# Ledger of designs, part 7: VH-VL binders against p38371

Target 1, 215 residues: p38371
Amino acid sequence: CNFEQPETNCFVQESPSWAVKYDVVDSPKDANGDECTTTAPLVELMGVYKYVNPETGAAQLALRPATLASRAIADTTTTSADQTSLGSLDTEPKDHGFCHANDFAPAFVNVAASDTAAANTIRYEFTNVRVYSAAVAPGTQFTGELKYTSNGCTSSYVMRAVWPPAPCDTASTEPAENCGVGSGLNPEFAVVCQPTSATGTTGYCVPAGDIPSFK

## First folded at step 1 (VH-VL)

Design m11 (framework fv_maftivimab)
Fold by ESMFold2-Fast, scan of step 1:
Structure m11 (fold): chain C 215 residues (1-215), chain A 123 residues (1-123), chain B 106 residues (1-106)
Amino acid sequence: as target 1 above (215 residues)
Amino acid sequence: EVQLVESGGGLVQPGGSLRLSCAASGFTFSSHAMNWVRQAPGKGLEWVSTISASGGSTYYADSVKGRFTISRDNSKNTLYLQMNSLRAEDTAVYYCAKAYKYGSGSYTPLDYWGQGTMVTVSS
Amino acid sequence: DIQMTQSPSSLSASVGDRVTITCRASQSISSHLNWYQQKPGKAPKLLIYAASSLQSGVPSRFSGSGSGTDFTLTISSLQPEDFATYYCQQSYSTWTFGQGTRLEIK
């Protein structure tokens, strides 16, 4: 059946995967303020979920980075709940179609030591998260800020995310394979292919500009 | 103010068992890994065991593996150490210690310690 | 297993002296080294974490340095309350303490 969600509510497209791009604000520093080299991914997939208390109508937003999910295999000290960042979420859109999410608990994983690698804690701290939930594109783009810690290096980022997570290749001339017509994204979205590595060409389609990102 | 209070120490015969408790207050107990560290009379510090914030993962020093079991009850803010098959070399003051990760780093120093409880294994 | 070795095992000094204690890891631990102070009959107190970061409330005369395998704790001008045993600890792969350095009045 077609169950229509009210547009006055903060609609969020729930999915185990959204594509998220991180743009650096503060470069990596260790606890002493010295430069170091470990950074957040250029792009990654992220689980996005909304919970609503049926009694009060209070809403929560859950963000689960794919990096934490994949590293959880080597982690025996944290749970799935620790690897998911849970915050509050507005019940009605404000600020020109944005639903604000606040008070996120940190998400983290403690990767155990191996013969080839030291023990490492990877920590995500989200702030100023805002989901665009206006009628023209309800709950399919969001932005916010990330404080990322790994290998003792802390850095900060602006994150911009879009659903669905469309894979792409910057070397392809086929529009469907490079965030154009046929890629699966809304053709009015302004998106660009972000490779997963600085030297590679394959990655995911991500917002090209500030949220909401439209042509 | 953070407080950690150990109890349950005492005199026990070799091969015996003892259970230590650590009552925590002044912080969100369920958000921190907890540790047991011991110190034999006149000797240095020796890490014994660590339990994750959720209680889902445990780590042990080789000297106690298979004999000691660390556990926690987050609803009661209490950490436990079940000690079985005790040996004379287990004689020590046992400290409960809180692991803390500072926001800008991945370091896990032990930032608060209890007063310790004495365990004596005598033949 | 990562082994931690401190030197010296004991040291005699006078108030006002500059004191240096060293700690060596059997393998690289990056900056995952903590320093603790323990006075007789008391629990240890955290002084320095991440090799060189001073814990809040600890006097600025204490400082730490080093990375990889070689680390040092320095007390720039020794005070009467600083006579204690000092321990280094790696937190890179589980937890291992050094054997301790006893700092005594000369």
Scores: ipSAE 0.000, ipTM 0.405, lowest interface PAE 20.6, mean pLDDT 84

Design m12 (framework fv_maftivimab)
Fold by ESMFold2-Fast, scan of step 1:
Formats: structure tokens, sequence, C-alpha cells
Structure m12 (fold): chain C 215 residues (1-215), chain A 119 residues (1-119), chain B 106 residues (1-106)
């Protein structure tokens, strides 16, 4: 780098894409408490960005789900700011190398009605977000909670994320194509291929265990 | 000195409603998530609900989802729990608990307020 | 939800004893495991957070260890004020508590 960055211990790898996996905590339910079927994706890409206020030194973490970004073309009522969730971020790692991020504003899109579907708001609400920022893996893994609402169904998840996003195929016997040697990920990371659909084999390498996820 | 003081508990009939309040002092209230945790007589602790510092994100235990609503008024440093369609099994001491900024443990608790649901 | 199971459900001990309480999670919670003490008629008090970190003001006879799914709370030399119920709690996802371990005088 030709510019010296201000000292900070909460490094976050900024990227338009991290691979994020969601594990269900509360199954989808509608406003009456009845079961319904709309869920968050099994895995998706997510934009991750860090901002620092130059006058106050306050840090912010921004999360932009690819699901919202892709649905934005059908939405003329929300802005990129509405489709990005902004929260606070610690300036220094605390116990066990984690930087906590709190008070995220919801990220959402208002999808207009079409010939095949009613109008729908897709809403992401993030809480308890923690970025692992220890020397062994600075700012390349994070975890948190998601409350997801779509088609009147609300469900909750633990999310676990890794950078870089590495495409994979569970049907491949080649290690580089199934989250092994040559996939582009830190070889010490414990990762597994998570397909994007229940019926497919292609997806992204995601953390196999809790953050930090190591072999 | 961090203090959390619950109020609003009492005796209520099944199917009734009750609103609990938690007055917070001694910390920057809007920065921290808040929780309601309950304990039935002679039983263990059960997490009920969480609200983020800004109030935008809420989570509920399956046992109360659709009946209870957590909310907060950051201008008044007050946390609320609106309890509707109360059942005998909701009888418990309800604690207000502060989440930490650094990690999600409950570092301070109020003294609790008793909710009794009986006819 | 992640299920938290404590062992034993109750135990009797004498002042000066070393006491060990265990907590097992149904899936990994990394190091996001906390321990609370509750005395009869009182609110719970945080003892240990992040599996092994002592909360400010908690006596050094209390210690925690473990990661992933298996955790332990140890009291190295039991004092009269330590007779209470102890709870583990995970903060890795939607919060869940163990059933509690009641520590009683022998």
Amino acid sequence: as target 1 above (215 residues)
Amino acid sequence: EVQLVESGGGLVQPGGSLRLSCAASGFTFSTYGMNWVRQAPGKGLEWVSTISGSGYSTYYADSVKGRFTISRDNSKNTLYLQMNSLRAEDTAVYYCAKDTYVRGYFDYWGQGTMVTVSS
Amino acid sequence: DIQMTQSPSSLSASVGDRVTITCRASQSVSSYLNWYQQKPGKAPKLLIYAASSLQSGVPSRFSGSGSGTDFTLTISSLQPEDFATYYCQQSHSTPTFGQGTRLEIK
C-alpha cells in the first residue's frame, strides 16, 4: 500500500463477496405463529465493508446480502443504503480475538407485485455479529445471528462466513473443486462445500465449524 | 453503577394481558441489547426475548412467539415486554438482563418481577 | 435451539471441597459459554464469560474451561457463600440455559 492506514486492531477484509452459511435456529412462522415455508438461502454471497468516521474514530461494519442486491432491480422504492445493513464495530479486538458489531439497521428490498407474485418485502436483521481478527486469521471469518422475513414468514439463523468466496462442487473428486488443496482458501481453515440448493451440488466453501473454524 | 428495575408484574387471569417495564440507569442504554429471562417457581432459567440496541432486531422463544412483544424506548432508558394471551405456564419471575457490547453474555440483571397467571 | 445439559443436577459438598460442574452443548458453541450463580430469592449473577474469563469482582476460586461442546466450572475451595444453583448459558446463537446444578451443604 502507498498510503499508511491508521492503527486499528479490528481489521476486516473488505470485499463485495464473502461466502455465508445460515443454520436454522427458529423455523419459519407467520404472524399468527403458524409454520410456513419461506427460508433464508442455504448459502449466499455477502458484501462486507468497514467505515471509520475520521472526526470521531467510530467504526462501522456494513453487510449487503447478495439476495437483496439481486432483487433490487425489481425495487424502485429502496436505495442501496436500505439494502445494506450498517452496525457499529469495535476498534480493537476483545477476548479471544473477536471484534463485536452491534445495532445493525435492517437491510431490505420492497419487491413490487408482478404477474406471478404479490408484492413482498425481504428483510434481513443482523445481531450479535463478531469478526475474528486475531493474527492467525485477521478479518477473514465472522459469525452472527440473522432474523429473516419474506412472504410473511419470519425465521432465525446463526450465520458463519469466510473470505475469500470459493466456488465448489460436492460431486467433484478434485480437491481444488471441493474446498480442498488448491481451492484458494487458507489451508488451515476448516471448510466444507455448501450447495446453493437442496437438489444441486454446486455452491461455496463455508466454515465447517464454529468461528474461528480451523482444522 | 448499573441498575435495572423491573415493574408491572402481578396477578392476571388466563387469556389476560400484562405489560412489564425495566428502567435502566448507569450505562448508555441505546448501545446494548436487552433481554427478558424468566424463571417459573422452582424451575430453571428460560430466555424469553432479545432486542438489539437500536430496537430494529427482535428474537423470541418459541413458547412466547406471537403472544409477547419486546420493545424499548431509548429516550426513556426503558425496556418493555407486552404479554398477551397469558397462560398458566407463563407464571414466573421475569428478569430484565443487559447484554454486553463486547460479547453476548448477561452482565447485569434486575431483581425480577413476579407474574402469576391463575383464575 | 442448542440444548444445554448440566451434570450433576445436584450435589452436596463441604466447605473447603473442590467442586466440578459440567455443561454439554448439543452442537458447538465455540467459546461463547457463560456461567451464572443464583442464590435463593435473588437474581442470577454472572461469574464467567467466554468459557474461562472471570467477571470483575468474582473470587479467583471460580474458574471455567472448555470449548466447542464440553465445558467445566470449578470451585477450588468451597466457601459458605458459594452454596447456590449454577447455570451455564450459550451466547453463540439464540440464548439457551442448562437446567441448573444445585450445590447444597453436606
Scores: ipSAE 0.000, ipTM 0.428, lowest interface PAE 16.8, mean pLDDT 85

Design n01 (framework fv_benmelstobart)
Fold by ESMFold2-Fast, scan of step 1:
Structure n01 (fold): chain C 215 residues (1-215), chain A 119 residues (1-119), chain B 107 residues (1-107)
Amino acid sequence: as target 1 above (215 residues)
Amino acid sequence: QITLKESGPTLVKPTQTLTLTCTVSGFSLSSYYVHWIRQPPGKALEWLGVIYYSGSTDYNAAFMSRLTITKDNSKNQVVLTMNNMDPVDTATYYCARGRYYGSGYFDYWGQGTLVTVSS
Amino acid sequence: DIQMTQSPSSLSASVGDRVTITCKASQSVSSYVAWYQQKPGKAPKLLIYDASNRATGVPDRFSGSGYGTDFTFTISSLQPEDIATYFCQQRSNWPYTFGQGTKLEIK
C-alpha cells in the first residue's frame, strides 16, 4: 500500500495553451519543387500534455496545435487523436536539464471544400523536441523542429515555446501588455511579443533566444 | 536564395571605430537571428554577438564594452559597430544566420571581409 | 568559457581513406556540437549539428557522434574536394566557442 514506485523526473507543464513561435528553415515548396506561399503561423497556441504509464513508467508527450483544433470544425474524417501529435518522452532529464521527445506521429486535419476554397490537408510533423526541465524553469520552455504542409506547400521550422501563454501588443507602453512585469511570465525569461500577423501588433509573448531563454 | 554580404572599410587605424554592414536576402530579419563572428588570420573563429528577431542583443563579454549590433528590418541590414580598434582586432569578419535551434549553429555565412588594423 | 580542443591539429590522408577528427570540451556540452568545413579564402560551411545530424545538402560520407565532452567527426571515404580545415563548435553556453581547427591535406 505504501510502495516505492518509479517516478519520472521530466516535468512538463500540462496546459491546453503554450505560446509557440516558428522560425523558417526551409521555405515553402510544392511537390514539383517550385516555390509556393502557404506557411506555418508566425505564432500559435499549442496544447501540451504528458502521459505516463503507471505500470512501466514510460512517458509520452502530446502536442495539439490550435490551428488544427480550429480547422477541425470543417473536418468530417479526422478525430481529436489525429489532430494531436504523440511522441515518446524521456523519463528523466539528460545533461543540461533537457528531456527529449521523439518518434512523433503526424497531426493533421482534412479541411473540406467550401463555397470559396478547395479541400485542404494541414499536416504537422514534429522532430527533435526538447523540453527544458531544470529547477530554474521546470517544464515551461521547449524547442523542436516542425515540417508543415498546407495547400500542397511543405516548409520547415524551428519552434520555440513558453508557458504560460501571455497575450501582448507591441504598440502598448504598459509592461504587463508587452511581455514585461505583470504579464504572468517568469521575470527571468527572455521573451518578446510576436504578433500573429506581419501587419498587426497583437500576439503572444514567445522566447527571444535559444531554449532555455533567460535574460 | 539565401545570401548575406558584409560591407565596410578594409583598413582601420588604431583607436578608430569599425562599422560593418551585413545585407541579407532570401529571409526576413523579423524571423531570424544574425550573428557576427570573426577569424584572425590563421586562427580559430571567435563569436562576437547576436541580434535576435526582436532587436534584442547578446554579446561576448570580452567585447561587450565596445561592441554594438543594430538592425533595420525594412532595409534588410544588420550593423556591427566596434569602438577603439587595436591591431589584435585584425581579422576576417563574418555575419551569419542561425540554424536549427535558431541562433546556436550558423547555416549561411557572408563571404567575410578582411579588416586590417594598422597605422 | 568552454574550451574546445581538436585532435589532430593536422592530418594527411589518401583519397578513399576513412578520416576521423576528435573534439574535446572542457566541460559537458550535451549534444550541442556542430562541425564546419572551411576552404582557403572562403567562409565556413555547416556540415553537422547537434553532434550527429547532417545539414541540408551535406553528403552522407560526413558523419558525427558523441555526447558530453567527447565528439567525433568522420569522413567515411575521403574525396579530393574534402581538403579543408574542419572546426567543431559548442552552443551549450555563452559565449559560443570553436575548436582550433584541423587541417586536412591529401598525401
Scores: ipSAE 0.000, ipTM 0.424, lowest interface PAE 14.8, mean pLDDT 84

Design n02 (framework fv_benmelstobart)
Fold by ESMFold2-Fast, scan of step 1:
Structure n02 (fold): chain C 215 residues (1-215), chain A 119 residues (1-119), chain B 107 residues (1-107)
Amino acid sequence: as target 1 above (215 residues)
Amino acid sequence: QITLKESGPTLVKPTQTLTLTCTVSGFSISSYGVHWIRQPPGKALEWLGVIYYSGSTDYNAAFMSRLTITKDNSKNQVVLTMNNMDPVDTATYYCARDYYGSRWYFDYWGQGTLVTVSS
Amino acid sequence: DIQMTQSPSSLSASVGDRVTITCKASQDISNYVAWYQQKPGKAPKLLIYAASSLQSGVPDRFSGSGYGTDFTFTISSLQPEDIATYFCQQYYSYPYTFGQGTKLEIK
């Protein structure tokens, strides 16, 4: 036939860094169902990449958490592929501009035992990932769910992410340094500064509301 | 047009099991989550649970011991089953579409069905 | 569970009035708040999501604001068709919870 092969319409902004915020759904529990304290980061950077099969138009989404990347140098047992979660991606947006990504493989690192700490596997399991791909914000916000395991503690989160990653400081009155005008983000995005620690003020601009997060 | 419609018995006796069906049109339940919410007469809305596009479920802890949500993608139907009904469970039951199936606001609702629990 | 408390529980106003309804969460929920309109015998209709975002097709006289624990819903110029009960909802965490509702009537 004269028709060219289908192409995916789901645009995703590829970047070694997006800013991702995690909101807890299920508090950490160990394998016996007892409470424990190890949680996912409040915010982190994440690599986001899209791969397309040029013959079929089939697409894949790759998510690489900075937490795994930072531990990778000390881990000789996992590869970059193990530290990257790869899932399928819709070929076209659904209603309201979302592209669904499914069937993610777990991403993980193995941290060997040392004189000061037991061996630990940090594991990310992503589900129900959706990338907002409408013309007003093409492939620059996504949401999904995370099951996070570290030190035998498993917890669950809703994740919300935005590109570009913009550093911020909640103590700054300068708009460019606190997710406002001049921060590099689309001024119509509803974003807020999320510190990397409960006691600090520096972090990254993250979606302030559900995706798509607009003013 | 996107529609959701609840169906099932309007009268249930105490201790019986309630089964309600939500039939959707204009979208696929293999791509969207569907929630169940109820409203006792003159009271606030109360969230019961959700079934995601994947078939996974989450329930309000207050109901999870007696509540099950299932679906049949081929029929585009979601089914709520609630055991051991009590007169305090008298309410209008709604199904609603989750905007892509995770912890979102409800963009479309069914018309609701009133279920009275009485001997 | 996160409790959502609305005030007032009922309100009478005249056509053209500015109407304000408030909702308070028992803990910080960021901006994960939706507002619904429910007319007698009908299902709720989404008006506002993410505390301040207007749903497509909803008149711009409806608006929302707030962050953290305190949220406000406003009708800038009340119309006769706005007679309804209004509910806030948090979707920050499960279980989702709703305010008790505000019944709006025209004098």
Scores: ipSAE 0.000, ipTM 0.425, lowest interface PAE 15.9, mean pLDDT 84

Design n03 (framework fv_benmelstobart)
Fold by ESMFold2-Fast, scan of step 1:
Structure n03 (fold): chain C 215 residues (1-215), chain A 119 residues (1-119), chain B 107 residues (1-107)
Amino acid sequence: as target 1 above (215 residues)
Amino acid sequence: QITLKESGPTLVKPTQTLTLTCTVSGFSLSSYGVHWIRQPPGKALEWLGVIWSGGSTDYNAAFMSRLTITKDNSKNQVVLTMNNMDPVDTATYYCAKSGYYRYGAMDYWGQGTLVTVSS
Amino acid sequence: DIQMTQSPSSLSASVGDRVTITCKASQDVSSYVAWYQQKPGKAPKLLIYAASYRYTGVPDRFSGSGYGTDFTFTISSLQPEDIATYFCQQHYSTPYTFGQGTKLEIK
């Protein structure tokens, strides 16, 4: 059939879950510049959505960290909109196959004080987000930078993300359970199992290298 | 397996339009971009432009006003059109495939075709 | 656009020598620099991409390094078949730009 109208070429795989890995760039510091210990997760799931204005063709990218979604239960002051970071998105791939997303609004939750913890604002600020939208891996990997604030500690990270979110176990010898054949990931992707905790073995398959992460 | 081949006139007069065709085999134009690069005799490589898998194009600003790259996925062909040719445009013209793992690096190249611009 | 400056413009070496070519970008290109080999009368051949990754089938005597604006290409032990002109290219941002080339000659 005929191609009659322009299509937005910056394809993004929309999903309530992508697997996102954070690699520290600037270690946690408080407002006085002193070291502190609260960090972003080693890995988490993230909702990723693309919106296109049907009248103008302008595109937006929405990122919703699972950490914010899960902590929203203890927050009566923020809405789903506050917990989702929305930025602009290129309509066509530029510069070596990437679609750039810019001008993200912060996403945050205000967690109420409990018997075991003081009140806390968790805040995500995304910059330099780029979705790899080339034909060999259309809209299934992205990278960017995160400034994370929690318990008064601010730290910065490079984030690398992949779809689908494949659970994994570093202790498993079964390839399908350790980011290999049968895991559901593109077999050409360079991925590694990232545990959710420093002492555990279970987590999610995440990019092993710079985006695009290929073998 | 993967091949690209340039075809078109080898001699062009000043002010004429150059049309070159790149015929590809072993890969799909809907999956990979194709670049055009030229090289004047004894000189450096000069990137002209690219048509991406989705059909969008990027051009070197030095040539943008007289350069057009189009393609027909069903024919396995990419076409470069350059208007108002001048003797300084004498060069070997190459088409090249974007790399699988890093776009913008060119992993397979055609043999090149020498285009001489002379009155 | 981003300018790529190679040095030296030409280099004479003997079989077995270690050969080093450098390339400087006028702006940060992260790690997105490729290196090509071109023999007389032939199309360029990709050797290195993203500064340090060897293309499939490329011998391990060829290596690359660098980040930001300064990049290096090395042949650890020159072979007769390596005599060619070598070009760097930034593949960070369009327009993609090449260095002026380094002609490698036998001494």
Scores: ipSAE 0.006, ipTM 0.450, lowest interface PAE 14.5, mean pLDDT 85

Design n04 (framework fv_benmelstobart)
Fold by ESMFold2-Fast, scan of step 1:
Structure n04 (fold): chain C 215 residues (1-215), chain A 120 residues (1-120), chain B 107 residues (1-107)
Amino acid sequence: as target 1 above (215 residues)
Amino acid sequence: QITLKESGPTLVKPTQTLTLTCTVSGFSLTSYYVHWIRQPPGKALEWLGVIYSGGSTDYNAAFMSRLTITKDNSKNQVVLTMNNMDPVDTATYYCARLGYSYGRYYFDYWGQGTLVTVSS
Amino acid sequence: DIQMTQSPSSLSASVGDRVTITCKASQSISSWVAWYQQKPGKAPKLLIYAASSRYTGVPDRFSGSGYGTDFTFTISSLQPEDIATYFCQQDYSSPWTFGQGTKLEIK
C-alpha cells in the first residue's frame, strides 16, 4: 500500500528489545488468598512498538514480554496478538514530559504440559504506563505497573524500562560490562546491573531510580 | 516449509517509485517481524526497515522520508514502497524473517532476493 | 549510527587452514553481533548470533567470540564449501548495520 502513517509527538523508540525490571509491590497470592512462590522475572527483555492509525492519527503502544514470546513455541492456542498487550497512547506529552498509555488488553500464553512441567497460563496485565518523551531522552525510558499471574499465583510490580538493552555482569570490574562507560547506554542515565537470577551475576542494565532515571 | 519470496519490477527509471512484495509461507505475519535489507552490487548489506507483528514500522533514518512498509496478514504479503529512485538505489532487495530465542534476535530465513536496476 | 568495520576485506587460505575474521564496532555493543555467510548469487545464511552462539545445523568448525567493540569469527579448518563472503552485523541499536564483508577464497 501507498498509505502514509501520520506523525505523533509522543516519540517511542520501537525495538524488539528493551530491558525491564520488576520491583514487587504485592507478594504472590493464590486464588484463595494464600501465599505462593511464583513471581515475575527479576528482569527481562520486552518488545516495545507504537501503532498509529493512518486515518485518524490515534496511537497505540504494544508491549510484548520476552517470557511470553519465548514460551510461544510450546503454545499452539495463542497468537502473537494474545502475547502482545495493546493500549492507547497519548499523541502529546502531558505533565512532567510523560506520554500516558492506558486500557491495555492482557497478554498471555497457555503453556502445554511437558514431561518436566505441568500446564500453565502466564498472564501480564499492564496499567499506568508512562513513556518519558521530553527533549533530553525522548522515548527511551518508561514506567508502569504489572499484575503477573503464573502457576495460579498473582503478584504485582512497578516496572521500569530502558532502551537500548545492555547485558551486564555485576562481578565485572570493567565499566563497559557493568552499566558504565562503554556499555552503550547514555552515561547520564542512572542505571544498575540487574541479574536475571537471585544467585547469578549476569543480567541487564536497568533504571536505578524512578523514571526519568538520570544521574 | 518456511519461505519468503520477493517479487516486483527489475527495472526502474530515475525518479519513479519502486514497489516490491514479499510473500511468506510456513508462518504467520501476526507472529513474526519481517525486515527489508538491500545489497548494492559488490557492497555491504544495508538495513532498510521492519514491520512488526502488530503492524508498527521502524525505518533506517537514511530512507525514512521515501520508504513505506505495509502488510496484509490475510494475503501473507509484506510490501515495500520506495519513492524517488536513483541509480545508487540499484541493489538486490531481500525480505527476511526475524527469529528469536529468549530475548536474542537474528535473521533466520531470507528470501532469494530480487535485483532492481535503476537506469534511464 | 554504529559502524562495523571488518578486517581483512579479502583473504586467501588453503583447505585445512584456520581462518580468522575480525569486526570492530564504533561503540560498545555488548554481545549483539551476528555473522552471516553469503555465497555468490545467494541470500545470506546465519551462522552465529549473540557473538558466540552457533545457529542450528551450523558445523562446529565455525565459532565466534568477543564483547564490547571487538569481535572475531573463526573457521577452525577451512573446507572448499566455505568459499563465500562473510558479514558481521550489530542488532544493538537502530539502524541495524553490517560490516563491509570479507571475501574468502581458497588457494
Scores: ipSAE 0.005, ipTM 0.436, lowest interface PAE 15.3, mean pLDDT 85

Design n05 (framework fv_benmelstobart)
Fold by ESMFold2-Fast, scan of step 1:
Structure n05 (fold): chain C 215 residues (1-215), chain A 121 residues (1-121), chain B 107 residues (1-107)
Amino acid sequence: as target 1 above (215 residues)
Amino acid sequence: QITLKESGPTLVKPTQTLTLTCTVSGGSISSYYVHWIRQPPGKALEWLGVIYHSGSTDYNAAFMSRLTITKDNSKNQVVLTMNNMDPVDTATYYCARERWYYDSSGYFDYWGQGTLVTVSS
Amino acid sequence: DIQMTQSPSSLSASVGDRVTITCKASQGISSYVAWYQQKPGKAPKLLIYAASTLQSGVPDRFSGSGYGTDFTFTISSLQPEDIATYFCQQLNSYPYTFGQGTKLEIK
C-alpha cells in the first residue's frame, strides 16, 4: 500500500470520513453578546479531500462536516459545494512536519422551518488548519480552529482529527471497540473514545492530545 | 460472523413510499457504519447513503430529497425510507457494512443477500 | 461524481487462463479501490481492497494493482468457480461509485 502521493510532498489521507473532536475555546454567544446554548457536536465525521492542479502543482484541501451533509436534506437553497469548505494547502511540509491550509471558504446549510423548529443556518468557518504529514504518521492527523454558528449562537473550538474513523463504546471491554488493539487506528497514536452525547457511551476514537498525538 | 439481512421482497406502486429494514446479527450497529446500495436489473451498483454508528447520515445527492436512513440500536436494525417511488427505482436493494484500517482504505466487508423491489402499476 | 469505467464489459476465457480486467477513474483516487465478485442472484463478495490488498479467505490467484486513475484486477489461473461478474468501486469520496461490471464466462 502507498501512503504517500507521488506528485506531492504534503500527503493527506483522503476519505469521506475522519473523526473530529471539538474542544470549546469561546462559549456560545448570540449577536448581542449574551450567552446561548447551541454548540458544535462533541465529535463528528468529516470528509477530507485533496486536489492538485496537474499543471501548476497547486494544492487545495476540502473539508465536509457530516452535520452539514445530514442537515442538507431540509435545505432547498444551498448546494453540495456550500457544504464543503475549500482552502489552499501547502505543497511541501513546513515546520515540524505540518502542511498548513489557509483561506477556507465557509461551509453552511440553510435548514428550512418545520412544524417543530424555526429556520436555521448552520455555518462552519475553519482557520489555522495544519495536517501532520511526517514519515511517522503521513497525513492521518490534523488540527485547526472552528468558528461554529447555529440558532444564532456563535462559538469557537480547537479541532483535532484522526483517520481512520473508528467507532467506539466507552462501556465495551473489547479493546477493538474502545480505541485499542484491532480498532483500525495506528497503534502508536494516543486516542480516546469520545461519545457523541454527554449521557451516552458510543462515539468515535479521537486524538487524546495535541497534534501529533502519540503515546 | 456478521450477517445482514434486508426485508422483502416488495411490490410498490408509483408515487408510494418504500420502507426496507436491514437486520444485523453478530455485531452491534452502534459499532459499525451501514450503507444502502441498489442494483437495477442488468445495471451497475448505485450507492444511496450511509448511517454512521452515531446516527448521522450522508446521502447521494440524486436521492437526498426523498431518502431517509434511520436506525434502532436496541433492535440492531437500519431502516431505509424512500418517497415517491417510480418504475426506474426497480432494483435489488442491499445493505452493507463498511470498515477501515490505518494501513488500508475503506471497504464493504459484509453485504446482505439483497431484496428485489419492483415498482409497477 | 467520480466515474469508474471498466474494460472489457464481457470476457470469455478457458480454465487456466490469465484474466485481466481494468478500471479507470475520471480523477485521482489514490489507492481507494475495491474489487468485488458477484454471481447470479447473489450479493457482491469483496475480493480486494486498497487496490492491492487481498481480503481474508480469498484465494491468492486473485490480485489487484494500480494507483491514481488506472487499476487492474487479475486472475492468474482461471478456475471454473471464478465465473461471475466483477466490478470495481472507488471509496475516495461520496457518492461512492462503481464500474459497470465485467461479465466473465468460460468458453
Scores: ipSAE 0.013, ipTM 0.517, lowest interface PAE 8.1, mean pLDDT 86

Design n06 (framework fv_benmelstobart)
Fold by ESMFold2-Fast, scan of step 1:
Structure n06 (fold): chain C 215 residues (1-215), chain A 119 residues (1-119), chain B 107 residues (1-107)
Amino acid sequence: as target 1 above (215 residues)
Amino acid sequence: QITLKESGPTLVKPTQTLTLTCTVSGFSLSNYGVHWIRQPPGKALEWLGVIYTSGSTDYNAAFMSRLTITKDNSKNQVVLTMNNMDPVDTATYYCARGYRSSWYPFDYWGQGTLVTVSS
Amino acid sequence: DIQMTQSPSSLSASVGDRVTITCKASQSVSSNVAWYQQKPGKAPKLLIYGASTRATGVPDRFSGSGYGTDFTFTISSLQPEDIATYFCQQYNNWPLTFGQGTKLEIK
């Protein structure tokens, strides 16, 4: 049959797609401390990966925002490694099932100027990342903090993430299309549809409350 | 120059195990994931699975019960093993380079190797 | 699994024609769609990724557009060397899935 990976105590669901919601903590400000308008997305998809050193058991967590992955298409100067934030990860859960990840390197892209936009550097800095890895939801929810810089504006957020990513439409009356029964998410998770824009209805199912987010 | 090349048996009997090796050059398996994709004659491409830089794997659920992907970074090789081969598994098998995530498409492919399953 | 459905399954066109192929995802895949060209007996070649970005070295007559569930691939002026089967692929969700292919022939 299939070859199993070595057991780890801090399980993380590796996937190119988790749904991540950002809630603002500090509004955008430029280098002079003046207010500006560029913010992180309301919601986006994010790649989540784990590496374990086979000799030492030391673990690493990698986070790759979809915004960086998509904007990397216009970037000839950064690599996939630069567009992925790599940090350490606990090998054993602490504090009620959480595995902490620390010391993340920044992830960024240098978007070249185009006919429609000026050149821009988009930068993600993650801190206080915690993956919920208890038996009732092993490695399928996490939370942390984001410092986001784009167009010279820096802002900060609490991020909350869930796997699998489930597309949704707040205008739909069908439960499967609005984060309910049949959406693909664990039915015990407390989730809500977060549109990708302030004026639209389509988006992704995201945690409705603090991690772990349960009904 | 970036290359990937598939090798292994081209003829397999029903119920036997298929083992294919993908040998890469021009990049490190510690920096890129490698995917396996197959194509039955005249049909669409089917994604089989991936091995990430870490050695972790993801498989298409349709094949997961009989499919294993492993690698040896020092040999620049990725190995696909598929149990209980059936005539419907006759296909050209490709290995292809992807990044850490499936956000990126397959930018480099091996030439492919036709595997025929016949008694 | 996300189903990718291409239209048409086959088409014939003349050199110089504008050719359009569409791809519909059964659920939103954002902009995470790639298009491949496959000539008989050869591996697929990446043409477009991120729905609209040309891969390095791909001629500008090839273009893509779309977001969410509806995607379009266009050849603005068909050349003889463009005769091939074209596939769309989503890389937003596991498992990665491909369209059934569109076979393009010259009249």
Scores: ipSAE 0.006, ipTM 0.431, lowest interface PAE 15.3, mean pLDDT 84

